# VHH binders against UPF0159 protein Ta1429: the designs that were tried, part 28

Target 1, 206 residues: UPF0159 protein Ta1429, of Thermoplasma acidophilum (q9hib2r271to476)
Amino acid sequence: EKVRLIKYSNEREEMQKVLALLMYPFAEDASGIISRIKAMELSEASAILERIRDLRKNRRMKVGRPFEAVNYVFEVTTNYGAFRDLQRHRFLSIVRKPLTVSYGFDVPPIIAKMPDLSEEYAEAMKDAERVYRIIKERYGAWIAQYAVPFAYRYPVVFTTNLAEATYFIELRSTPQAHFDLRDIAIRMYNEIKSVHPSLAGIIKFV
Short names: E, the ipSAE of ESMFold2; O, the ipSAE of ESMFold2 at other seeds; V2, 0.75 times the mean of E and O plus 0.25 times the DockQ between their complexes.

## First folded at step 23 (VHH; framework vhh_3k1k_2)

Design l3 (from k11 with S57N; at its last look DockQ between E and O 0.84; V2 from the best seeds 0.00; counts 0 for: pae O 2.5 > 2)
Fold by ESMFold2, look of step 23:
Structure l3 (fold): chain B 206 residues (1-206), chain A 122 residues (1-122)
Amino acid sequence: as target 1 above (206 residues)
Amino acid sequence: QVQLVESGGALVQPGGSLRLSCAASGFTFSEYKMRWYRQAPGKEREWVATINYEGGNTAYEDSVKGRFTISRDDARNTVYLQMNSLKPEDTAVYYCAKEGDYVKGSYEFDSWGQGTQVTVSS
């Protein structure tokens, strides 16, 4: 899968954290606010988040810092160009998997339109896969990754938060965004919606 | 043991409607998010809709938003998917899923039903 959400937390607990951060700093009665938040039905907490969503009239009105408390871990599998562009968005951390031949490779469109060159390209990739498998069998996957051409897809794991994810998704889901980044942004949005339907409401301009 | 039984799948002409049901047992239904997924032949399983518990929000994959409605009846331990304006691309096996338990900071895998076939003739 191109985008996987591999770690997220209980939505009720995350919503309570966000509301506490919105209300607790500068509150006269911290225990009263926390008690009220804990007693809220999910529908009431969702309604507050919907009101915050409604106050955002355009993408340039960023979500507040309390949404930085909601964290996600994603695994994204994509080509080298999209990976470099993804790196420019300062996500919290990146954990790299070893390179392998398991995710397949991309054929550049200019090569795909030339049958003889396409065949030579595919044979070169097939040869690289054979070398990778020999090295992996004898010396292990870590050494074998040096035989993986950069045309192969590159899986990465990174951590982000809901505030940064909202910024990225709203920025890169526009028609002006590069297709690969737009696809990643839309897939991240769907992953968040699937597990956090109430919190995902803050992501408005998709 | 968690048990999820989907029903209501049928052959329908384009523009038609279907209502899928998912009968749930073996867990405290009202405490869990419920989801619908679908899988067309030769494609990966695809998220369709999620419904939260305690009157929380719903969410939909963009291609079904406005046409499909997920709902739940906690008294009957049942999740529904009302499917309107059906299109040939909606043809798939539809699966009901229960969100996994949240244990020691991580979610267990979802529990799945056997699925129900929806076919929209082209």
Scores: ipSAE 0.582, ipTM 0.852, lowest interface PAE 1.8, mean pLDDT 86
Fold by ESMFold2 at other seeds, look of step 23:
Structure l3 (fold): chain B 206 residues (1-206), chain A 122 residues (1-122)
Amino acid sequence: as target 1 above (206 residues)
Amino acid sequence: QVQLVESGGALVQPGGSLRLSCAASGFTFSEYKMRWYRQAPGKEREWVATINYEGGNTAYEDSVKGRFTISRDDARNTVYLQMNSLKPEDTAVYYCAKEGDYVKGSYEFDSWGQGTQVTVSS
């Protein structure tokens, strides 16, 4: 699996937190607003979120900070080059794995279009795998990772929130985005939609 | 104890329509999100659609949005997938899934049915 949503919370509870934070600036007291939100039907809560979605006319209009209250844990397996680009975003990594040959490798699009070059590329990657295994047996996995080409996949677990995920997904899902990051962004979007259909509506510009 | 039984898979011509059903038992159906997944030969299982409880908010994978409609009948413990404008790329085994229990801030794995075959060809 290239992108897996490992952990997410109950959508009703997450929606209640977001609504409480959205409405607090206009409320007389905090306990009264919490009680009102708990009594709210999901359809009413969803309608409010849809109105907020409608106010976003383009992706430069950020979602509000209340959406930072919704958290996700993802596991992403992609090549090390793409992982380094992911680090430019405000994602938190929880655990890293060392570079290995165990997760396979990616073929750049230019090479993939040329079957003869794709075969030579795959042979070169198999040669790197053989070297990695020799070094791992003699010197251990930490040293062996130096023999792993950047095209090999690198699984990481990281946390994010809905506000940051929206920014990342809308930025990197455009046709102009680098192919690896675009694919990750679209897969993260689908993972969020699959578990949080109401909250995912805030992610508008995909 | 959870049982999910998909039905309605068939051979359909491109552009045709098909309605899948998933009969559920062994849990309080109205309290759970229900999902459809599909798996084509040689491919990973893919999410297709989700329907929430409480008024039925839905979400779809982009390639099926506008063509597929997920719905539920809580009185009959059944979730449906109405599939319109079918394309050869929709050929797959379709699985009904029940969202896992939410326990101590985390979801357990989904429960799955056995699947129903949908084939789109002339």
Scores: ipSAE 0.496, ipTM 0.825, lowest interface PAE 2.5, mean pLDDT 86
ESMFold2 (binder alone), look of step 23: mean pLDDT 82; pTM 0.819

Design l4 (from k11 with G55K; at its last look DockQ between E and O 0.81; V2 from the best seeds 0.62)
Fold by ESMFold2, look of step 23:
Parts: C-alpha cells; sequence; structure tokens
Structure l4 (fold): chain B 206 residues (1-206), chain A 122 residues (1-122)
C-alpha cells in the first residue's frame, strides 16, 4: 500500500477537543462551554466545522492551531526522491529505515511510454538489486543501502496532525505539484476522510 | 457477534445504477461509523465511502464522489450504497464494514461482510 493510516483516534473525542480549543479564548463561562460541547450531537459539531471551513477563502488561509490536537500516524511507501521532498517539510516527523530493494521501483512516466527505454531502465534496476544483495551479504544492510537507486520504494512511518496534514494536502494536491507528492497527498486525504469524515471537511482545497 | 450481510450486487451496463444494502446485527448499529470498501481483481481493497452516526458527515473517495451516495437507516440496522453512472472501473466485490471498537486510545480492526459482486460491462 502506498499510503496507510496506521493510527488515529476517536473522531467525536477529537472534535470535542478541537471545539474546546477554538472556543476557549472567547469563553467567559468555561463550565457552560465544556458542558455544551460534551452534550453536542455529532451533526451539530460537524456543522460548526463546516462554518469554519466556509470562512477559508483559499488554501493560504491556514486552519487554526486547535487542529494540531488531532494526530495521525502514516506509513508511506514511495520512491526515495519523493521522500527527500517530504523531508523538506518540517511539519512532518519522519522516521525511516535503510533503503532496500524489497519494495520494487517506480518507472518515470516519460520512460514508461518508451518500450526500448523501459526495458533498459528495468535491466539497470535489476543490476542494482544484484549489487545491493551482494553488498548486503558481505557488509550488512546499512552499507548496502548506498547501492539502492532513488527509484526504489521504501516505507517510512511518520506522525503528523490535522493542521499540518491540511497544509500539506492542500499544497500538494494541486495540478502544479510533482506527481509523486500529489499522489501521496490525495491518498492521505482519502485515508483521513475514511476514518474522520467530519474532521476531514476542514480540508477544503483539494 | 457482529454480522454484516451485503446484497444488491449484479451485472449492469455502463451508465446504469445499483443500490447495495448491508444488513447489520450483533452490535448497537446507531453508535458506529459504517464504511463501504471494494476490491477489483488483482487490486488492493480500497475505501469507497464512510457515513458517521448521529446524522454526521459522509465522505467519499474522489472517483465516486457525485456518483455514489452512502446512507443509513438506523431503525432497520441497514447501510446503503446508491451507485449511479456506473463505469467498468467500478467492477469489484463491494464490502460493508463496521468500524472497530475504540479501546484505550486505539481502534480494533473493522468487522467485514462477505461482499457482493458488482460487474459493469457492455
Amino acid sequence: as target 1 above (206 residues)
Amino acid sequence: QVQLVESGGALVQPGGSLRLSCAASGFTFSEYKMRWYRQAPGKEREWVATINYEKGSTAYEDSVKGRFTISRDDARNTVYLQMNSLKPEDTAVYYCAKEGDYVKGSYEFDSWGQGTQVTVSS
């Protein structure tokens, strides 16, 4: 799987936390606000989130810090080039393993369209796999990773929150984004929607 | 014991419509999110749609948004998937799923039905 949502929390509880944080600066009667949020139907909480979504006119209007209270753990399996671009986004905490040949490789779309070039590309990748396995046997996986071409995939586990995920998804789901990152962004969006349909509504510009 | 029974899968021509049903028992239906997934031959199972409880939100995978509608009838313990403007790429086994229990900050695995086959071909 290219993008897996490994861990997420109960949506009602997360929505209550977000709403409490959104309302805290304006609350005069904290007990009353907390009680109302606790008693709130899921549909009422969702309606408030939709109103917040509607106030965002464009993707540069960030969701507020209260959405940092909603946390996710993802596993993403993609080529190393895409992971290097992910690492440039400091809002994602990334923990990675040594590179390996076990997950196959990506073929760039331009090369995939050309049969002769695709054949040469695949043969080069198979040669790299052979060298990797020789080095791994003799010197171990950490050293062998340096023989792995960037086209090979590998999984990485990272944590993020809904505020940072919204920023990343909205930035990288545009047609102008590099195709690898756009695909990851759209898949992350679908994963969040699948488990948190109400909270995912804040992600507007996809 | 959780039981989920899908029905309504059929052979349909492109552009046609189908309505899938999932009868649920063995849990308090109104307290759980319900999902539809599908799995095409040779592909991984993929999420299609989710419906919250308490008149909560729905969400859809992008390729089905605007064509598919998930709904629920809590009085009958049934979740539905209305599928319109069907395409050959919608051909798959469709599974109903109940979100797992949330225990000590973690979700247990979803409970799944046996699936119902939807085939879209000319």
Scores: ipSAE 0.567, ipTM 0.843, lowest interface PAE 1.7, mean pLDDT 87
Fold by ESMFold2 at other seeds, look of step 23:
Structure l4 (fold): chain B 206 residues (1-206), chain A 122 residues (1-122)
Amino acid sequence: as target 1 above (206 residues)
Amino acid sequence: QVQLVESGGALVQPGGSLRLSCAASGFTFSEYKMRWYRQAPGKEREWVATINYEKGSTAYEDSVKGRFTISRDDARNTVYLQMNSLKPEDTAVYYCAKEGDYVKGSYEFDSWGQGTQVTVSS
């Protein structure tokens, strides 16, 4: 799977945390606000989040630090070029596996449009796979990594929060974004929507 | 024993409509999020829509938003997918899924139905 959401928490509990943090600056203490929010219907909580969403006029207006309280763990299987770009974002605990030929390779769109060049590209990738397998058998996977072209995919795991995920998704889902990152951003967005339909509403500029 | 049984899949013309149903048993239906997924031949299974067990909370994959509506009837333990303005790219096996149990801060895997075939062709 190219993008997998491997850990997330209960949506009601996460919404309650965010709302408590949003409201705390206007209250005498957190206990009073938390008690009020705990009694709140999901529809009421969602309406408050919708109003906060509506105040954002463009993607440069951040969702606010209270949304840092919502955490996700993603596994993304992507090529090394995209991984280097992914590292520029403020994700936590970003870790990759050794490079390998096991997950297939990506063909850049420009090359994919040229059938003759696509064939030569695929032949080069298969040649590299052959060399990788020979080196791995004789010297192990760590050394064999040096034979893996950057077009090959491999898993990367990272932790992020909803505030940073919103920023990443809104930045990289535009048509102007690098094709690999745009695809990752859209898939992350869908993963969050699939498990947190109410919270995902804060992600506005996709 | 969790059971999910999809029905309503059919052959339909482009622009047509279908309503899928998923009859659920073996769990407290009103306490769980329900999802629809689809899988076209040779493609990955893709998320389509989610409905929370509380009122008002739904989400859709962008290509179906405005055309598909997920709903639930807790009295009948049934989740529905109303599909309007169907297109050839909607051709797939559609699966109903129950969100897994939340155990020690993590969700278990979803439980899946057997699927129902939707074919959109002229």
Scores: ipSAE 0.554, ipTM 0.842, lowest interface PAE 1.9, mean pLDDT 87
ESMFold2 (binder alone), look of step 23: mean pLDDT 82; pTM 0.826

Design l5 (from k11 with G100S; at its last look DockQ between E and O 0.69; V2 from the best seeds 0.00; counts 0 for: pae E 5.6 > 2)
Fold by ESMFold2 at other seeds, look of step 23:
Structure l5 (fold): chain B 206 residues (1-206), chain A 122 residues (1-122)
Amino acid sequence: as target 1 above (206 residues)
Amino acid sequence: QVQLVESGGALVQPGGSLRLSCAASGFTFSEYKMRWYRQAPGKEREWVATINYEGGSTAYEDSVKGRFTISRDDARNTVYLQMNSLKPEDTAVYYCAKESDYVKGSYEFDSWGQGTQVTVSS
């Protein structure tokens, strides 16, 4: 699976944290805010988030620090090129697995459009896989990693928050983004929507 | 035990409409998020739509947004998926699911039905 959301928290609880942080600067009584927020129906809390969403007129307007309180853990299986671009977003924490041939490889779209070249590309990848297996058997997996082509995938796990995820998704879902990163961004957006439909509304410019 | 039974799948022409139902039992239905997933042959299950409880938000996968509507009837313990403007790409077995533990990647949805087949062909 290219993008998996592997850890998230209860949406009502996450919304309560965000709302408390949003409303605290305007409150005279902190314990009263918490009590009011706890008593809100989910529909009332969602309506407040919708109003905050509507105030964002463009993607340059950041969602604000209260949304940093909502955390996610993702596993993304992608090629080395896309991983390097993900890695440049240093507001994301990243843990990865060793390189191997076990997760298959990506074919660039320009190559995929040409059947003869696509076949030639796939044969080259299979040859590299054979070499990887020979080196692994003789010299171990650590050394065999050097034989893994750039196009092969491997899973990475990273932690982010909703504010960082919103920025990444809105930046990388544009048509100008590299195809791999755009696909990852859209899939992350769908994962967040699937578990946090109310909070995902803040991700406006997709 | 939790039980989910999907129904309403059929063969339909492109541009057609279909309404799926999922009858739920074995849990306090009104307190859980409900979701629809679909699985085309040889593919992994993919998320389609989510509906919150307590009048909360709905959300949709981008390819179905504006065409599909998820709804729930807490009195009948039933979740629905109204599917309009159906395309051949919508061909799949459709499953409803009950929310599981908060860590999605550690556990799949708590319960799945057997699914209902939707086929869109001209």
Scores: ipSAE 0.317, ipTM 0.721, lowest interface PAE 3.8, mean pLDDT 84
Fold by ESMFold2, look of step 23:
Structure l5 (fold): chain B 206 residues (1-206), chain A 122 residues (1-122)
Amino acid sequence: as target 1 above (206 residues)
Amino acid sequence: QVQLVESGGALVQPGGSLRLSCAASGFTFSEYKMRWYRQAPGKEREWVATINYEGGSTAYEDSVKGRFTISRDDARNTVYLQMNSLKPEDTAVYYCAKESDYVKGSYEFDSWGQGTQVTVSS
C-alpha cells in the first residue's frame, strides 16, 4: 500500500487529552476539568471538537498545540523526489531502507505522454537496475543505492502528530501540489478519518 | 465468532438511492466502531465511511461525502449505508467491517461474507 497508518491510539483517550489541554484556560481548577472530561460521553467530546473546528476560518489559523498530543506512525512508499518534499515537515523521526530497484519506478506524466522519450526513460531505468544488481552483488546494498535513480520507490516510516499532519494535509492536498504529495496527503487524511473520525474533523481545508 | 452479513445491493439508475445493511453478531456491537468499504472491479478495496459508537462522529471518503450516510441501530446490531445521488463510479461490492481503535492495518475488509453488489447503470 502507498500509505499505511501503522500506529495510533484509542480515540476517546486521545480526545480526553486534547480536551483537557484546550479547556484548562476556561476553568477555575484542573481537578474540575479532569473530572468533567472523564465523565464526558463520546458524543459530547465530539461536539466540542466540532466547535473548535468551526473557529478555524482559514488554513492560516493553527489547530493549536493541544493537538500535538495525538501521535501517528505512517509508512509511505514513494519515489525519492517526493520523499525529499516529505522531509520539509516536522516529523519526529524518519526511518528508511537503502534505495533499491525492488519497488519499481514512477514515470512522470509529461514523459509518459511522449512515446520516444518514454522508451528512452524506461531503457535508462533498466540500465540503472542492471548496474545496481552488479554493484549489490559485489559491494552490497548500501553502496549499490548510489545507482538508484530518483524515480524508484521505497518505503519510509515516520512519526507525526495531528497538528503537523493537519498542516501537511491542508498544504499538500491542493490542486497546485505535486501530484505525488497530493495523493499521499489525501491518503493520510483518509487513514486518519477511518480510525479517528472525531479528531479528523479538525482537518478542515482539504 | 464475529459474523458480518451485508445486504441491500441492487441495480440502480444514476441519481437513484439504495440503503445497505450489515447484520453483526459475535461481539458487543454497541461498543465498536463500524466501517464500510467497497471494491470496484480491478481495484483495491477502499474505505467509504466510519461510524463511531455512543452517537459519536461519522467520517466519509471525499467522493461520497454529502451523498452517503452511515448510521447504526445498536438494538438490532446493524450498521447501514444510505446511498443517494448514485453515480456509475459507485459500482462496487460493498463490505462492512469491525475494527479496534487500538490496532490499525488489518481492517476486516473481507467482512467474512460475499459483500453486497451495487451496480449503477451507465
Scores: ipSAE 0.137, ipTM 0.592, lowest interface PAE 5.6, mean pLDDT 82
ESMFold2 (binder alone), look of step 23: mean pLDDT 80; pTM 0.806

Design l6 (from k11 with K33S N52S E54S Y102S Y107S; at its last look DockQ between E and O 0.81; V2 from the best seeds 0.00; counts 0 for: pae O 3.3 > 2, unsure alone 64.8 < 65)
Fold by ESMFold2, look of step 23:
Structure l6 (fold): chain B 206 residues (1-206), chain A 122 residues (1-122)
Amino acid sequence: as target 1 above (206 residues)
Amino acid sequence: QVQLVESGGALVQPGGSLRLSCAASGFTFSEYSMRWYRQAPGKEREWVATISYSGGSTAYEDSVKGRFTISRDDARNTVYLQMNSLKPEDTAVYYCAKEGDSVKGSSEFDSWGQGTQVTVSS
């Protein structure tokens, strides 16, 4: 899939960590906070998150350091252009593979709407694949990656946290974002919602 | 041992409704988020809906939002999926899933039921 959530922790534990960090400055001791948070109704915990969400006036206002305690690992399979933009995000750890033709390629929407041009585009991509395979056989995969057009996809693994994921999702889910990044942002949001529906409420500007 | 048993799948006409149930045992039900997934023939599994631990928060995949409702009854250790305004695109095997333990994470460590078939046609 284009975006896969590989690693996360259960929501109850993540909620407790966030709440503990939010409340610590006002507490007598850390042990007492944990006990109170474990006894807290989910509705009360969610109300705290709702208040924090409401205080954020725009997407440039980060959600705060307590949300850095919630960690995720994502695998994103996308074209090189989108990958370059993903690399600009300061708080994402990145592991990547060399470029290859093995994961297929993207067709820009305007080309996809024009049957004759779409056929020419696909044929050009197939020609690049043939060249890649010849170079790989003769000179190895390292050299062959230079024959891979930017439209081809490849997987990268990102480690991030909820604070950075919120920033990325809110920045790139806007209509002004490049369509590839917007799609990635929306898919990341859906992955977080699927495992952390309470915490996902902090993501406001989607 | 964790056990999840789905039921309620059937053949229905487009526009119809169906309620799926998932009976759970072998863990402290109230401490875990519960999820529904579906898998159409030849397609990969896709997330449908999640209900948080202690039943306060729900989330839905966009195509089912407004039509499907996930709920839980902690006294009966059961998760439900009320499916309204069914479309042919909803045809799939539906799986109940228990949130995995934090130490494992990801959907590969989730516990799954056997699934129940929902078919929307004719």
Scores: ipSAE 0.421, ipTM 0.760, lowest interface PAE 2.7, mean pLDDT 84
Fold by ESMFold2 at other seeds, look of step 23:
Structure l6 (fold): chain B 206 residues (1-206), chain A 122 residues (1-122)
Amino acid sequence: as target 1 above (206 residues)
Amino acid sequence: QVQLVESGGALVQPGGSLRLSCAASGFTFSEYSMRWYRQAPGKEREWVATISYSGGSTAYEDSVKGRFTISRDDARNTVYLQMNSLKPEDTAVYYCAKEGDSVKGSSEFDSWGQGTQVTVSS
């Protein structure tokens, strides 16, 4: 799976947490907010989120800090070149595996369109695989990493929050984004929508 | 114990319509989001649609948006998937899923039905 949402929390609880943080600066005390929010129907909570969504006129208008309270853990498997670009978005890498040939490699679309370059590219990847196998057998996986081209896929586990995910998704889902990052952004968006249909509404500029 | 029973799957022609039902028991239905997934032969199970607890929000995978409608009847503990303009690509086993409990809040604790077969063929 290229993008897998492996940890999230129940949407009702996440909604209550976000609403509490949105309302706390204007409240007399925390217990009053908690009581009101626990009694709040989803339709009322969703209406508040929709108004916040409506106030965002463009993707440069960030969502507020209360949305940082909604956390996700994703497993992303992509080529190492794209992974380095992901690092620019302040994701926290929790678990890293050594580079290997086991997850296959990506062929850039422009190379895929050119039959003789596509064959040459595939032969280069196969040659790297042969060298990797030899080094791994003799010296182990950590040393063999040096033989793995960046086109090979690299699985990582990331933690992020809804505010950061919104920024990444809205930035990288545009046609101008590199195709690997755009695909990752759209897949992350679908994963969030599937488990948090109300909260996903804050992600406006997809 | 949570039980989800899907029904309504059938063989239909392209362009046809079908309504799937999922009868739920063993939990307070109105407190949970409900989802539909599908799995075609040789493919991974994919998300189709979600309806939030209380029915206030819905979300759809892009390929079904505008053609499928998820709904719920909390009085009857039932979630539905109305499927219109069916295409051969919609052929799959369709599964109803219950959102996991907050104490166990993760995708690996979601509850699933046994599925109902939808075949779109001419």
Scores: ipSAE 0.348, ipTM 0.730, lowest interface PAE 3.3, mean pLDDT 84
ESMFold2 (binder alone), look of step 23: mean pLDDT 78; pTM 0.791

## First folded at step 24 (VHH; framework vhh_3k1k_2)

Design o1 (from k11 with E108Y; at its last look DockQ between E and O 0.92; V2 from the best seeds 0.00; counts 0 for: pae E 6.4 > 2)
Fold by ESMFold2, look of step 24:
Structure o1 (fold): chain B 206 residues (1-206), chain A 122 residues (1-122)
Amino acid sequence: as target 1 above (206 residues)
Amino acid sequence: QVQLVESGGALVQPGGSLRLSCAASGFTFSEYKMRWYRQAPGKEREWVATINYEGGSTAYEDSVKGRFTISRDDARNTVYLQMNSLKPEDTAVYYCAKEGDYVKGSYYFDSWGQGTQVTVSS
């Protein structure tokens, strides 16, 4: 699976946290706000989130810090090139496995459309795999990582929050984004939407 | 033990309709979100639709919105997927999924059924 959402929390509880944090600056104390929000119907809470969505006229209008309270854990299996670009997003905490040849490689779409080049590309990847295994036997796995082409995949686990995810998804889901990052962004959006349909509404510019 | 059994998959003409069912047991059905996923040949499994507990809030993947309807019957522990205006690209094995178990205040991984084949061809 290219993108897996492996940890998320109860949506109603997450919505209550976000609404409490949104309302806190306008309250004398937190306990009064918490009581009101716990009494709130789910439909009423969803309507408030929809109003907040409507106030965002463009993606430069960032979601507020209260949305940082909603956390997710993702596992993404992607090529090293896409991983490097993913890692540039400072608000994503990333833990990865060592580079290896065990997860297969991606063929760029432009190469896949050229039969002779596609075959030559696959042969080059197989040659790199052979070199990796030789180096691993002689010098160990850490040195052998240098023989792994960027097209090879590996799984990474990262944590993020809804505010950071919104920024990443809205930035990278546009048609001009690189195809690998756009695909990851759209898949992350669908994963969030599938488990948090009300909260996913804040991710407006997809 | 969680059991999810999908049924209703068939061969159907483009433009046709089909209703999938998923019979659930081994958990308190009314307390969990239910989902449909699909997997076309050579493709990764993809989310199709979600139905919430409490009032039946729904969400759909964009390509099926307006054509597919997810529903649930808590008295019969069953989730449904009504599929209208079927297209060849809807051809896939369709899986019913239960929201993952609640562990330490968080949900982890869905439980899956065995799937039912839907084929749309002329």
Scores: ipSAE 0.107, ipTM 0.590, lowest interface PAE 6.4, mean pLDDT 84
Fold by ESMFold2 at other seeds, look of step 24:
Structure o1 (fold): chain B 206 residues (1-206), chain A 122 residues (1-122)
Amino acid sequence: as target 1 above (206 residues)
Amino acid sequence: QVQLVESGGALVQPGGSLRLSCAASGFTFSEYKMRWYRQAPGKEREWVATINYEGGSTAYEDSVKGRFTISRDDARNTVYLQMNSLKPEDTAVYYCAKEGDYVKGSYYFDSWGQGTQVTVSS
């Protein structure tokens, strides 16, 4: 799967944490606010989040640090070129693997639309695989990595929070974004929406 | 122990309707969110709809919103997907999924059923 949401937490509990952090600066004590929020109905909590969503008039208005309390673990399988761009974003706990030919490769859409170039591209990738396998057998996987073109896929596991995920998704889901990152952003959005339908509402500019 | 059994898949004309069912057992059904996914031949599995365990809150993938309705019957341990205005692109194996087990304050993965085939063809 290109994007998998591996780990997330109970939405009611996550909403309660976000609300507690949003309300704390205006509270007389932390324990009183926590008790009040724990008694809150899900529909009331959702309504507050909808109002916060409405206050965001454009993607430059960030969702705020309380949303950093909601955490996700994703596994993304994409070409190494796109992964290098993912590293530009503030994700926590990135787990990397050595480059290999085992996960196949991507064909850029521009090349895929040109039959002769698509064939030449595929042959170049097969040549790289052959060289990789020869080098790996003779000199080991560490050295063989140098024969792997960036078009080859590789899985990565990373953690993020809802604030950073919102920033990434809203930035990279725009039509101007590189096609690989846009696809990943939209898939991450749908994964979050699938498990946290109320919290996902804060992700407005998709 | 968790068992999810989908049914109701069929061959349907474009514009037609179909109701999928998923019978669930092996867990406390009322305590979990339930979801539908689908997988077309040669495509990745994609999320379709989610229904929350309380309040009946729902969410849908954009291409099915307004056409599909997810619902649940806690007395019968069953989740449904009412599919209206079916299109050829809705052709897929549809899977019922249980929200992943709650472990150490986090959910990890869904449990899946065996799937039911929906084909939309002129």
Scores: ipSAE 0.100, ipTM 0.575, lowest interface PAE 6.3, mean pLDDT 84
ESMFold2 (binder alone), look of step 24: mean pLDDT 82; pTM 0.829

